# Ledger of designs, part 16: VH-VL binders against Rho GTPase-activating protein 7 (ROPGAP7)

Target 1, 201 residues: Rho GTPase-activating protein 7 (ROPGAP7), of Arabidopsis thaliana (Mouse-ear cress) (q8rwq4r167to367)
Amino acid sequence: LALEDIDGSPSFLEKALQFIEKYGTKIEGILRQSADVEEVERRVQEYEQGKTEFTFDEDPHVVGDCIKHVLRELPSSPVSASCCTALLEAYRIESKEARISSLRSAIAETFPEPNRRLLQRILKMMHTISSHSHENRMNPNAVAACMAPLLLRPLLAGECDLEDDFDGGEDNSAQLLAAANAANNAQAIITVLLEDYGSIF
Short names: E, the ipSAE of ESMFold2; O, the ipSAE of OpenDDE; V2, 0.75 times the mean of E and O plus 0.25 times the DockQ between their complexes.

## First folded at step 7 (VH-VL; framework fv_lecanemab)

Design k1 (from c1 with heavy chain F102Y, light chain A96D; at its last look DockQ between E and O 0.02; V2 from the best seeds 0.00; counts 0 for: pae O 9.4 > 2, placed apart)
Fold by OpenDDE, look of step 7:
Order: C-alpha cells, then structure tokens, then sequence
Structure k1 (fold): chain C 201 residues (1-201), chain A 122 residues (1-122), chain B 112 residues (1-112)
C-alpha cells in the first residue's frame, strides 16, 4: 500500500500528506508552486538515508512536490481506466443528488480497496488545503488543476471511452483538442469531488 | 464594499428570450458559488439556479430546466442567466446571490443584489 | 423535493415581546457531518432578502444577538428575544441539503 510501509508504519507519502495538512494550509500556492527539482530529489534521498520525519522547518513546496513525485512514480495509476470512466459518467449527471450518489457508488463499487483508500486519503489532504483558500489562494479548482493529472492518468492518456470521442482523425490538432478536453474533464471531476467532498465521503 | 448588481430585466413576450447579468464587486468573485433566486409578485422566494465557483457544477430548479442557462465569467466578475421560452409564470424579480465560499461549513447565500424585474406578458 | 413549511404564516408581535417561528422539512436536514443545512432569511419591505442564520444556529455577520436559530433534523425554530420595529418583514427558512433548494412559504412579522 502506498500509504503504509511493510511494517505497517506510515509511508513517505503518508508522512508528506500529514505534513502538508499541518503546515501547508497557510502557504500561498501550495501544491501549485514548484520547488527546485534538485531540492526535491535531495529530500527524497535524505528520506532513503534515514531522514524519515518531516520537521516544521521544511519547505512546504518541497514536501508538496515530494507527494507529486511519489504519485508520478507509482507503477499504476491511483485511479484505473474503468474507475475514471465511472467517475466521468457520474460527473455528467446534472442532478446534484443523483451525481453525488453516482460518484459515491462509483468510488465504492468500482475502486479496489487499496486504490479507494489512496484516492480518499489524497482527496482528504486536497480538501483540507482547498478549505483554506482564503489563506493559501488554492481553491478547489486550483488544487484540482494541480493534482488531477496525477490521479486520473488514464483519462488524460485517452484510455477511457469518452462518448464524445471526436473521431478526431490522425490530425495533431484533433489529438491536442482531445487531450485538452480530457484534462479539463479530469480537473472538473476532481473539482466536484472537492466541492461536494462532505456529501461524497 | 461587497456588492451585487443585477441588470437585463424588462418586458418580454411569451416565448421570448432574455439575458440577465449580475456584476460582482468588493470580493473575489471566483471563490464563490453563485445563485439566482426569483420572487413572483406578492409571492415567496424560489431558487432558480446555482453555479459553483469554477463553473464545474451547475444545478437548476425543475421549473426552469431546459429553458434557463446559468453561466459566469470570472474574469469579468459577472454572473449570467440566459432565459428562453419564457412564460408568464417566469414573471418575477430576479436576484443574484453569493453562495457558499468553499470552506468546511460555508453553505449560505450571504449577499444579495437588489434584483432586476422580468415581466413576461403578451 | 424537500418540502418546507412554516408556522405561523402571520405573526403580529408587540414591540419588546419575544417571537418564535417554526420551520419544518419533509426530510431530515441533518448531514452526516453533524450540521443541519437550514438557513433563515429576512426580507424587509421593499428590500432584498438578508441572511440571518446559517447551518441552523449560526448568526450571519451583523445579525443582532436577539436572533437565534435552533433545532435539528426536521424541526427548526427562529427566535427573537425582543422584537424591534426594524424586525418587520417576511422570514423564510431554506434548505440547501439537496437540490432543488427550497424555501418555506414565509412568515410575515408585523408590529401590533
């Protein structure tokens, strides 16, 4: 599990998530502002070398990028293609109650337990951050823009059956448009999950 | 000062169309969900539509579904309500209202405009 | 749809006296998060509605402490400890637990 080490202790990811929840809420542009890549790499190495605790004096942007790094390095997407499709279908429902219900069902029924737990845990952090947007200027949409590509990889990769698949011919322009649409949908889905977080989770 | 100002109201014939606007000032418009609420003459309040801060979530009252379209332009601090296929029963003062600020428990309409009057009559 | 009801619909009050308005919902407005998604609004004559109470019991900014909201689930009450002339208007309860958001029919508070 990405959240726990073999011995059941919190993983690097979990510790980083906790740090952001505690110290990231007041940081302007948290999860959006990129840290120095070398610093992120260094911090990851330091963790491997035994610096396994994040202290209050660490740069929240570095820790945030550590989270992103871990998510990128996962061998499989946190959200599978089938799960992405289910989320997309649920998202397209116009009725609030029906949408919420459908999203809840999609998450509960289509996600394997480890993936569901991982998604929920990350969304919890994201929700916490976005709830402090008055301080950090990271509203749900902003947070979603940063994190959606990391969570809904199959959707961005075009692996989901989008009914609106523009039969975009082999034209580069059509592919770009499709990619943009996928990205927008991903962001929108995550945004809704955050905006209605309390009703869904 | 936090302010909402509605415009675009007027007299329209049944079956006609009208576009209402709401201009926001004094706050970060893009951080707030927005609502349209209407009040028929001498009647109570009726919720019409909602749009989230990002525009990703939209809801309509049953009486206006398929006829009204809520939208927003965050760059212009503007909320819109495109009304089509107007009916006599759509006659009302239309209010825009600031909805929830995304937070743990901020789900209310805390700022209202003065309203704009729409009259649908032959 | 959640049906909202209010009682009384007309409330004549003597200045300085307390007032109470009841609001009922056809289903529970208590969310799993422990909060009731019920608001109270006041519309004074010739004015736009104004938020008084949110989440059942929280006073909105600038609302006098003589106003209080209570209740949970399906039964809610707005209380005015001492009615003033400026409190004249129509009071609406509203649920925002689910769409469509629905208002009560309103309670008209008048001074005797």
Amino acid sequence: as target 1 above (201 residues)
Amino acid sequence: EVQLVESGGGLVQPGGSLRLSCSASGFTFSDYGMHWVRQAPGKGLEWVAYISSSGSTIYYGDTVKGRFTISRDNAKNSLFLQMSSLRAEDTAVYYCARGEWYGEYDYYMDVWGQGTTVTVSS
Amino acid sequence: DVVMTQSPLSLPVTPGAPASISCRSSQSLLHDNGYNYLEWYLQKPGQSPKLLIYLGSNRASGVPDRFSGSGSGTDFTLRISRVEAEDVGIYYCMQDLQTPYTFGPGTKLEIK
Scores: ipSAE 0.007, ipTM 0.558, lowest interface PAE 9.4, mean pLDDT 90
Fold by ESMFold2, look of step 7:
Structure k1 (fold): chain C 201 residues (1-201), chain A 122 residues (1-122), chain B 112 residues (1-112)
Amino acid sequence: as target 1 above (201 residues)
Amino acid sequence: EVQLVESGGGLVQPGGSLRLSCSASGFTFSDYGMHWVRQAPGKGLEWVAYISSSGSTIYYGDTVKGRFTISRDNAKNSLFLQMSSLRAEDTAVYYCARGEWYGEYDYYMDVWGQGTTVTVSS
Amino acid sequence: DVVMTQSPLSLPVTPGAPASISCRSSQSLLHDNGYNYLEWYLQKPGQSPKLLIYLGSNRASGVPDRFSGSGSGTDFTLRISRVEAEDVGIYYCMQDLQTPYTFGPGTKLEIK
């Protein structure tokens, strides 16, 4: 399980999320500022070799990139293609009140419980960071931009298309535009979930 | 008018100390992170240090870490660079620069001062 | 650390001709959020540096549209569609994806 080890204790991912919630809130650009790739890989390896706790003096940017590394390496997306489709359909509702209600329902009714727990847990960390945006400058839109591609992978891969049969053939500009649209939609969905977190969760 | 004005440069001996100041005007100083960048005679640009808008996040370049301290006073619209253990290689023009940070935009330096010259020579 | 390189280091051009400057980074500058954290600066003779391009391709205020930035990941290009005499100076690329922030070595553009 992504959040728990076999014995029920917190996993690497859960511990990294807790670290960011505690020490990342005052760090300008947290989740945007990158760490050195080799340093992140080394820290992951150290955990696998027995360093199972984060200490207060660890670099928050390294820990943040550890979270991203784990999410990239999951064998399946935190949000499946059908769940991405449900979120996209709910997000497209024009009425703000109906949109929030539909997002809440999609998460409660469409998500398998493990996927719902994982998404909700990661969003809790993101919401905590964005609630301190005065100090860290990471408002909901900025946090969503950095994290949504990792959470809604099927949307970025084009695997949850509804009825988008408007491709005129492949070229580099068309592929870049389609990827940008998917990234924008993923960011927008997550932004709404963060801005209305209390009413959705 | 947005302005940055550096001061405090001068001639110092190796091992000495010097404090640079940067006075900001024409914008809300506390909304922006700030940089110091230097340029040795005949050389390219070298990033020296960054301080976040609140002062809570600070980064240094490898060549100055442990010897220089960046700080700011938001009430006085002022940025500082305290330099110690100065070496000949620290001889340069020192610029302060405003880092823009909103939305997905980054630390790019959209406003630069005219620079102040530091010379480290025996 | 991210090492930045530029090519060419010296670029003599005929007025009115196009010019291109390449910048390469030792690590990808493309963030998960879709932005490339690369800037271009121009330092004219005797002046402070000035921002030309931010986030790979966006022109800063007041920059003529004959300047354009392109590229992604590790390879970036600054293009001047028609070089003017006022374009002389040293062009630097810079990454601000991760600390320490690093500049390229500069490309000196000259009229010759």
Scores: ipSAE 0.471, ipTM 0.793, lowest interface PAE 3.0, mean pLDDT 88
ESMFold2 (binder alone), look of step 7: mean pLDDT 93; pTM 0.954

Design k2 (from c1 with light chain A96D T99W; at its last look DockQ between E and O 0.34; V2 from the best seeds 0.00; counts 0 for: pae O 9.0 > 2)
Fold by ESMFold2, look of step 7:
Structure k2 (fold): chain C 201 residues (1-201), chain A 122 residues (1-122), chain B 112 residues (1-112)
Amino acid sequence: as target 1 above (201 residues)
Amino acid sequence: EVQLVESGGGLVQPGGSLRLSCSASGFTFSDYGMHWVRQAPGKGLEWVAYISSSGSTIYYGDTVKGRFTISRDNAKNSLFLQMSSLRAEDTAVYYCARGEWFGEYDYYMDVWGQGTTVTVSS
Amino acid sequence: DVVMTQSPLSLPVTPGAPASISCRSSQSLLHDNGYNYLEWYLQKPGQSPKLLIYLGSNRASGVPDRFSGSGSGTDFTLRISRVEAEDVGIYYCMQDLQWPYTFGPGTKLEIK
């Protein structure tokens, strides 16, 4: 389980999420600003070697990249292909009230419980950051841009197609446009989930 | 017209101190993060320091950390660099630069001043 | 820290000819949000630096179409389709993905 270790104690991911919620809200560019790759790898190794707590003086950008590292390394996507398809279909509803209701229903009806808990937990951290955008400059759209590709991997991979045909082949222009559209859709879906977090979860 | 004007450069002895100023006009200064960048004679560009629009986030280059202090006064549209424990290697033209605002790209430098020269020599 | 290198360091060009400048980073500049955090600056003789390209490939306001940026990850190229006399100066790449920000050593473009 991504949020708990074997003994039921908070995992590395959960501890990093808590650190960002506590210390990241006032940090300009949090989740957008990257840390040195070697520092992130070193911090992950330090945790594996017994440094299991984050201290107040640690660099929030390193901790933010630790979160992203864990999400990239998960063996399965936080949101599966069928779940991405359900979210995309619900998102396309033009009425705001119906869209929110459909997103809530898609999450409640199609998500396996562990995936739903993980998504909700990560979105809680992201919502907390975006609620402090006046100081950290990370509004919901900015936070979603940085995190959506890690949460909705199948959408970016083209694995949850809209049942629209691709240009019949390996056309680089069509593939670039499709990738840009997928990235925009992923960001837009996560933005709505952040802006209406309380209504959806 | 968007403009940045540096001042406070001059000749100083090694181990000495100097305070640089940057005056901003033509834009809402308090909406932008600000940078200092330097260029030693005949050399390339070196990033020196950054301060966020509110002043709450500050970063320094490795060669100046612990010796230089960046600050700002948003009421006076002014950016400062307090330089201490100066060395010959700090001899350079010092530029202030504005970070881009809007579009989430706050960290690249879209407007630069003309520079002020600091010479550290015994 | 991210080490930035440029090639060539000196680039004499015949007027009207194309020019290319390479920039390489010691770590990937590609962010999870899909952007490459790489800028190009031009410092003309006697002037302060000016932004040419941001996020790898976007031209800054007022920059002519003959300038283009390309590349991703660790390898980037600035291309000038037809060099003009006003293009002389030193071209720097810079990464702004992570602190501290770092510049390449510069490429001096000269008319031959």
Scores: ipSAE 0.435, ipTM 0.794, lowest interface PAE 3.2, mean pLDDT 88
Fold by OpenDDE, look of step 7:
Structure k2 (fold): chain C 201 residues (1-201), chain A 122 residues (1-122), chain B 112 residues (1-112)
Amino acid sequence: as target 1 above (201 residues)
Amino acid sequence: EVQLVESGGGLVQPGGSLRLSCSASGFTFSDYGMHWVRQAPGKGLEWVAYISSSGSTIYYGDTVKGRFTISRDNAKNSLFLQMSSLRAEDTAVYYCARGEWFGEYDYYMDVWGQGTTVTVSS
Amino acid sequence: DVVMTQSPLSLPVTPGAPASISCRSSQSLLHDNGYNYLEWYLQKPGQSPKLLIYLGSNRASGVPDRFSGSGSGTDFTLRISRVEAEDVGIYYCMQDLQWPYTFGPGTKLEIK
């Protein structure tokens, strides 16, 4: 899924991930700071036109947004609704050791192989970035805040059976609260995956 | 206790210069971006300048660009605002504020000083 | 620059009554990370501003639960479920999505 082209070569996404891992670690606010939308679009077009390599002189924020762009344009969420639910259930476990074990199992047992690979690859980049938080100010929470909505789409969309479904009526306020909770949960899940990356993967 | 204390305010003539200081304590100053925000008498808040934790990234409001210089000394836990070519409209209480990229969430101005008053008058 | 507006500019409130302040931005404050980069600050009389709400809907530390932020995109609302005397001051919304940061004009909350 999206990491390799038909010929087995690294995809646009993979190349962008590699670029960020190499050149993004020292960039303050990497993955958080948005680039100019036009620049991102231009860069995507340039890739399609044959500029298939990211060079050291490129704006890391543009490349970061290219990653986000690709993830948004995926026809399906990198993490399915069922997988999101499994992650959420695992996350809710109080014991840290048990939680880690459960998250590991959830990823291993519920994720199709292509999706698991994609998630792991993206998390690897995210973990690399967060490990350099002293330089880029992007700790695990920060990175998770930026990327969780792109990874756990079904959770944010309310497609996961959250036991705490506040049967709150058609009140816009209840929906907003639910959305906020979903976003917080998504961020929290991804944060844990980054903090305990070595124990989970 | 997390604290910011501004100093250096005073009376200055138009065209004059003044340097404001902000002393930080109770937190790792070098880990945080910092802001200057000002408030003219009886007016609202106006963002003035930002400097990243390392000092590598700086932004200014349009009204002060080219006249004000924000800087920091992380070893001294100090933030500075060098003001030049001062105008009457620069009269305000100047606040320093702590900006945090990410703790639990983004906090761009979660800690404020008490402010220091700058008066530009002939 | 992102232009911020607020309504009302003056808000007299009876103690115990609810209050609502609207903030609008000239462009969407929704980031691609799914969060709105909108903050609410309260400046009480004779004091420095204090952070109330960040990312549109999150209460800062020590902020009472009677305060709530909502909204997305260009329209935001700060609500106080039950106004207390200590809530008197000027409320500012601020966008921090892009430079320069910009504040709303402020809403002065007073007790009737």
Scores: ipSAE 0.008, ipTM 0.528, lowest interface PAE 9.0, mean pLDDT 91
ESMFold2 (binder alone), look of step 7: mean pLDDT 92; pTM 0.946

## First folded at step 9 (VH-VL; framework fv_lecanemab)

Design n1 (from g15 with heavy chain F102S; at its last look DockQ between E and O 0.03; V2 from the best seeds 0.00; counts 0 for: pae O 9.9 > 2, placed apart)
Fold by OpenDDE, look of step 9:
Structure n1 (fold): chain C 201 residues (1-201), chain A 123 residues (1-123), chain B 112 residues (1-112)
Amino acid sequence: as target 1 above (201 residues)
Amino acid sequence: EVQLVESGGGLVQPGGSLRLSCSASGFTFSDYGMHWVRQAPGKGLEWVAYISSSGSTIYYGDTVKGRFTISRDNAKNSLFLQMSSLRAEDTAVYYCARGEWSGELYDYYMDVWGQGTTVTVSS
Amino acid sequence: DVVMTQSPLSLPVTPGAPASISCRSSQSLLHDNGYNYLEWYLQKPGQSPKLLIYLGSNRASGVPDRFSGSGSGTDFTLRISRVEAEDVGIYYCMQALQWPYTFGPGTKLEIK
């Protein structure tokens, strides 16, 4: 899991994350605004061809989308279905303090180490971005909206045992509602993780 | 109807504490950042504090930093301002105001204001 | 902190006449996104402030078209094309580019 290459050097993902942390914090709509797909593809190819350093003159939106691209292309979700379930259960706790504690426990107990590290690292970047929301207009909710679908794939895919699974019949409307709820929950979970990042990690 | 109603104002001695509340109605409170703004008697407006929709981002004016704490309870549609170490200079009408909508990243303006609650700090 | 100034501080106006209020900031309020983060508020006597203009030139909902905001960078102007009796109050500019937000001292508009 993709923060380090085999030789121990920072991976493409790590370098991109570092770039965003350094140059993306003041960028309006960072992680939200999509770059040109061709530019993103080109940049990925360039990396493969030996352009392994992100320079200050690169488009942060392109680099941001490179991050998203890598996350999408991962063979498995950064957060497994079981982990998503644990996060969701923790999130549902009403008490803020208890919720934070439960989220911390969920992450510590249910996540394998590589996944935990990956999640933490990505959330660190996201937290950094959201901390500059006045400049970049990306508050925790906004950042979560952009990244939650990439991180909590099983939740959005309906692979998590949600007690409130409305056994809503084959009605397309029920499925859409469920999907919307899942998306909202995913965003909410990530939002809380960002808001209480320092208490959780 | 979109409405903000402040409460909790009163007379307090210097060094004392007071907690202001703002109750929101008529809109999805959890979607909006919120502000406190105050106005001393016969003076202009002074921005006091901001809290984002989720509560994760908070900013304070320099004059209140370290003494005031802004918070919110989205479940109760409530905004709070805990004031401590109050000074005579804190005497003002305190307004809560609705800030940006979470879906509109550029709109940090305060488009809805309460009627204010009066805080008087006097010995 | 960004220091906001206004001119004039007192503005007596004849009904039907135009009015203009200047606001200056100690720093540019122009964001890289191309918007000026300058707002205008009106506080009528005995009332809470109301938003008039946001992002320098955008009229808030319900604000009459006789109100207009202009300017960029450090110099901004609120204009009232035809002043009405209901326009009496104190006008404040506020920068929202940088924390902490800061208000101008206010301009008191009165009817002559």
Scores: ipSAE 0.007, ipTM 0.533, lowest interface PAE 9.9, mean pLDDT 90
Fold by ESMFold2, look of step 9:
Structure n1 (fold): chain C 201 residues (1-201), chain A 123 residues (1-123), chain B 112 residues (1-112)
Amino acid sequence: as target 1 above (201 residues)
Amino acid sequence: EVQLVESGGGLVQPGGSLRLSCSASGFTFSDYGMHWVRQAPGKGLEWVAYISSSGSTIYYGDTVKGRFTISRDNAKNSLFLQMSSLRAEDTAVYYCARGEWSGELYDYYMDVWGQGTTVTVSS
Amino acid sequence: DVVMTQSPLSLPVTPGAPASISCRSSQSLLHDNGYNYLEWYLQKPGQSPKLLIYLGSNRASGVPDRFSGSGSGTDFTLRISRVEAEDVGIYYCMQALQWPYTFGPGTKLEIK
């Protein structure tokens, strides 16, 4: 359980998310500015050694990178390949109202509960950050750019396409364009989920 | 035209204080984060401090933390560096620089620099 | 803090010849968003520094296309395809991924 330890208490990830929601909203460039890699690793080890609470004086950039560290270390993507496909199909709907409705339905109907809970929880933190963009300069697009590759890993890996065709000959330029489009789609999907968070969740 | 002009440099003794100013014109000053960067005589560039557009986020380089204070007055389009406990090693040309926010690229890069003001710390 | 190094520190170049300057960082500058947060600055003799390249490879406004930036992660290169007399100066790389921002030591380009 990514958000809870075995005994039901908040996990490292949940505590880091709470810290960012409380102390990260006024920090310019939060989630874009990185922390020293060795400092992040040391903080993770300190947690394992018994420093189980984040204190108000901790560097928000370190805590933000702790969140990313945990997401990278998950054994599988927060959003599975089939769930990514469902989100991409819903995202492609041209009508805004139908697109929002389809995204809501895809999440409610195709996501296993643990994955839905995890995605929604991380998006809540991201929504809180982007709601303070006048102070932190992190609008929904910026927050999505920083987090979408960690949330929608199968889409970035090319494991989710919607249209079948028999195209056997692609050059290197087509592969690079497909990768760039996947990254753009991942960011765009997460941006919509953030901009319409209340309607979708 | 976009312009930054530093002032307030001069000769001070070790342990003394000095206040640098940077006057901005030709752009909406309150939309940009601002940097101080210094260069000791014959040496390379050293990043000194940053202040966000609202003034709510501030960072310092390791060599000046605790001794220098960056501030801004958005109503006067002015950036400041209050320098205290000055040392010979603080002798440098001090530049202010504008941190442009590239919304598409999510970056603040230093796209406009002032001409610099010289601080000399000597007995 | 991220340590930046450059090589060579001094680079004499024949007019019209290509030039390359290497920059290395002690930690990866590649962000999860896919951008490398590395910048190049030029300080011409007697002048303030000027931005040349941001995000590893993007030319700043007014920078001639003979300048190009490349590389990713910890290894970056600034290339000048044909050096001109106006290119003389000191070239600095800088990382903008994390606070504090840090410069490389500089590479002095000279016409020989």
Scores: ipSAE 0.670, ipTM 0.855, lowest interface PAE 1.8, mean pLDDT 89
ESMFold2 (binder alone), look of step 9: mean pLDDT 92; pTM 0.948

Design n2 (from g15 with heavy chain F102E; at its last look DockQ between E and O 0.04; V2 from the best seeds 0.00; counts 0 for: pae O 9.2 > 2, placed apart)
Fold by ESMFold2, look of step 9:
Structure n2 (fold): chain C 201 residues (1-201), chain A 123 residues (1-123), chain B 112 residues (1-112)
Amino acid sequence: as target 1 above (201 residues)
Amino acid sequence: EVQLVESGGGLVQPGGSLRLSCSASGFTFSDYGMHWVRQAPGKGLEWVAYISSSGSTIYYGDTVKGRFTISRDNAKNSLFLQMSSLRAEDTAVYYCARGEWEGELYDYYMDVWGQGTTVTVSS
Amino acid sequence: DVVMTQSPLSLPVTPGAPASISCRSSQSLLHDNGYNYLEWYLQKPGQSPKLLIYLGSNRASGVPDRFSGSGSGTDFTLRISRVEAEDVGIYYCMQALQWPYTFGPGTKLEIK
C-alpha cells in the first residue's frame, strides 16, 4: 500500500510524487538540493495531523525530501537483493537492444508485482524531472545519483551475488573501492531505466 | 575571456533604493545560474541571492529577503540586484558570481567572480 | 540555516611550513549521493574570492596540488602542504547542500 491508503485514495507518497511531477520540473537542482531535516519532519507530522494535501506554494525541496523520507522508512528495499542481482546482470550486457530486453525481462519475471509497481511509479517521477533537465539541470544521471541509493539498497549494502575478482579483504582501500563501484553501478542501472523508461515499462 | 563586471554601487541614505548590475561576457550567460555575495567592511563573506539560468528558481539570504530582488536579462547578458529599504548593515562590497553546475558531481560552485561594486548606506 | 565555523581564525605560518584549517558544520553535509557539499574559497588581499576546493576534496582548475581538502559529514580540513608567500589571505569554507548557502567566518593566513 505504498501508493494507496486502505480506502484506495492516494497515499502521502503518491501525493508527493504528483506534486514533484507538477511543480518540480522547473526547480533547479530538484532532488539534489536538500531541505532542513526538522522542516521535513514537521511536514510529515502535519500530514498525520490532517494536512493531507500539498498546496502549490509549498517548497519543492521539502516535498522531495518527504519522498526520500518515506523511501528510507520502508521496512524493506523497493528492490530486493535478488532483484538487484538480476538488474545488475542485465545491465552488464554490452548490446543496447539486448540490455533493454533483459532489463524488461528481469523486471517482469523477477519482481513481485507490488515492488514493480512502486519502482515504476518512482521512476515515472524521476523520468519527468530528467526530461526537463535543460531548465532544472537534473539530467538522468544526476537524478539517478540522488535516488538510486534509496531504490537499490541491497546493491549498496553488498548483498548482490555476482562473480568478481575482489581481493584484499583486510585492506580498507579495497572496501572503499567496492563501495564506490556499487554506488556507480546503482546509478548506472537507474540511468538506463530512466533513459529507456517507455521501452522497459 | 570569461568576465563579470559589477556596476551601480554608490552612496545612499537609509531607507533608500539602489540597483546593481553585473555584465557578463565570454560565455553563454543563459546556461548559468548567478549569485550575489557581499562583504561588509572588515567582515567575512555573506551569500545574498541566487537566480537560475532561466530565472524560474530564486533564493535569498535571510537578511535580505523581502527587501532585495534578483533578476536577469539573458538577451543582454545582465544580472541585477534591486535593493530597497536599505540599512546601514547593507554597506558592503557586492560581488556577482557565476554558478557552475558540475554535471557528474552534481555541485553548484561559484567559479567566476566579478571585482565587486561598493554600496555605502549612511545618513 | 546551516551554521559554519572555522578554526583557527588567525593562522601565522613560516614560509615552507604546512598549514591546516578546520571547518565544522551544524548539520551533516553528506548527501545521499555520497558527496559532501563543502567548498573552500580564498580571498587574497584586495582581490575577489577564488574557488579552491569543491565537494570537500576536488581542486578547482589552476589550483596548485599543494592544496588539498579532506573530511566528511560535519568536520572538514583544508591543508596546504608547503605555504608560499602568495597563499596569504582569508580562507572561507561554504556549504552548498541546502539553501541558503552559508560561509564560515574565515581564517586569515599570514606569513610570520
Scores: ipSAE 0.624, ipTM 0.833, lowest interface PAE 1.9, mean pLDDT 89
Fold by OpenDDE, look of step 9:
Structure n2 (fold): chain C 201 residues (1-201), chain A 123 residues (1-123), chain B 112 residues (1-112)
Amino acid sequence: as target 1 above (201 residues)
Amino acid sequence: EVQLVESGGGLVQPGGSLRLSCSASGFTFSDYGMHWVRQAPGKGLEWVAYISSSGSTIYYGDTVKGRFTISRDNAKNSLFLQMSSLRAEDTAVYYCARGEWEGELYDYYMDVWGQGTTVTVSS
Amino acid sequence: DVVMTQSPLSLPVTPGAPASISCRSSQSLLHDNGYNYLEWYLQKPGQSPKLLIYLGSNRASGVPDRFSGSGSGTDFTLRISRVEAEDVGIYYCMQALQWPYTFGPGTKLEIK
């Protein structure tokens, strides 16, 4: 499980999430601003070497990027293609209430437990960050823009059956448009999940 | 031209309700947070409410909490203020103002203002 | 709530003379990011407010260079190097550090 080590203790990811929730909420541009790649790598290495606690004096941007790093390095997407499809279908519902209900159902019914838990946990952090948007200037859309590509990888990869599948004609322009649309949809989905977090989870 | 136009003001009795609208043009409305600010006759400015670009973040002034509801329709480039339980003290010119741009750090909070719409609460 | 105060409340000025308006906040408006979340607005007679200064010292677009904002923490100043007739109106400071946003009471600038 990505959130727990074998012994049941909080994983690197969990600890990083906790750190961001505690120390990242007032940080301008948290999750958006990239830290020095070397610093991120160093911190990951330090963790592996036994520095398993994040202290208050650590750079939140580095820790944020550690989260991103872990998510990117996951062998499988936190959200599967089927789950992405379900989310997309739910998102397309026009009625807000129906949409929320559908999203809730999609998450409850299509997500395996480990993935559901992981998604919820990450979204919790994201929601916490976005709730402090006045201080950190990271509204739900901004947070979604940063994190959606890491969470909904299949959607961005074009692995989801989108009814609007532009027949991928060999036209590079069509592919680019499709990719843009996928990215926009991913961001939009995550945005809604954040905006209605309390109603969905 | 970037423009905000308020509407919906009028005379209302105490305890009544009124819905104000603000129509935006000349910019991508969905990218900006929006504010309502009011000014009582002969008085200063009072911040009333804020809504983020997506509508997910909302804040109210203390004097209007529980009575006023800010909302937006990005598809219609419209901002709204539903006012209920109106009081004499709510009598004011109500301005909508464009706030910060989404995705950027805070630069301008209220760089564009409408001309205002007048709300009069009187028996 | 952050309480904003201004001084003076009335400011008669001779054209061409400099003017200064003070704004104070009950709490520091300095954010950890290093910016002061203080704005200045001008409302000319019969007009809507207009943004003059944001983040304490930045002039908004179209604002003449005769206007300047300074200060940090709890004490801020708007300065007009050479007052012009068109500068007549009420000047408001506003804190935007925390919700709710709060305005100062305004300073009425008039020409002598």
Scores: ipSAE 0.012, ipTM 0.529, lowest interface PAE 9.2, mean pLDDT 91
ESMFold2 (binder alone), look of step 9: mean pLDDT 92; pTM 0.948

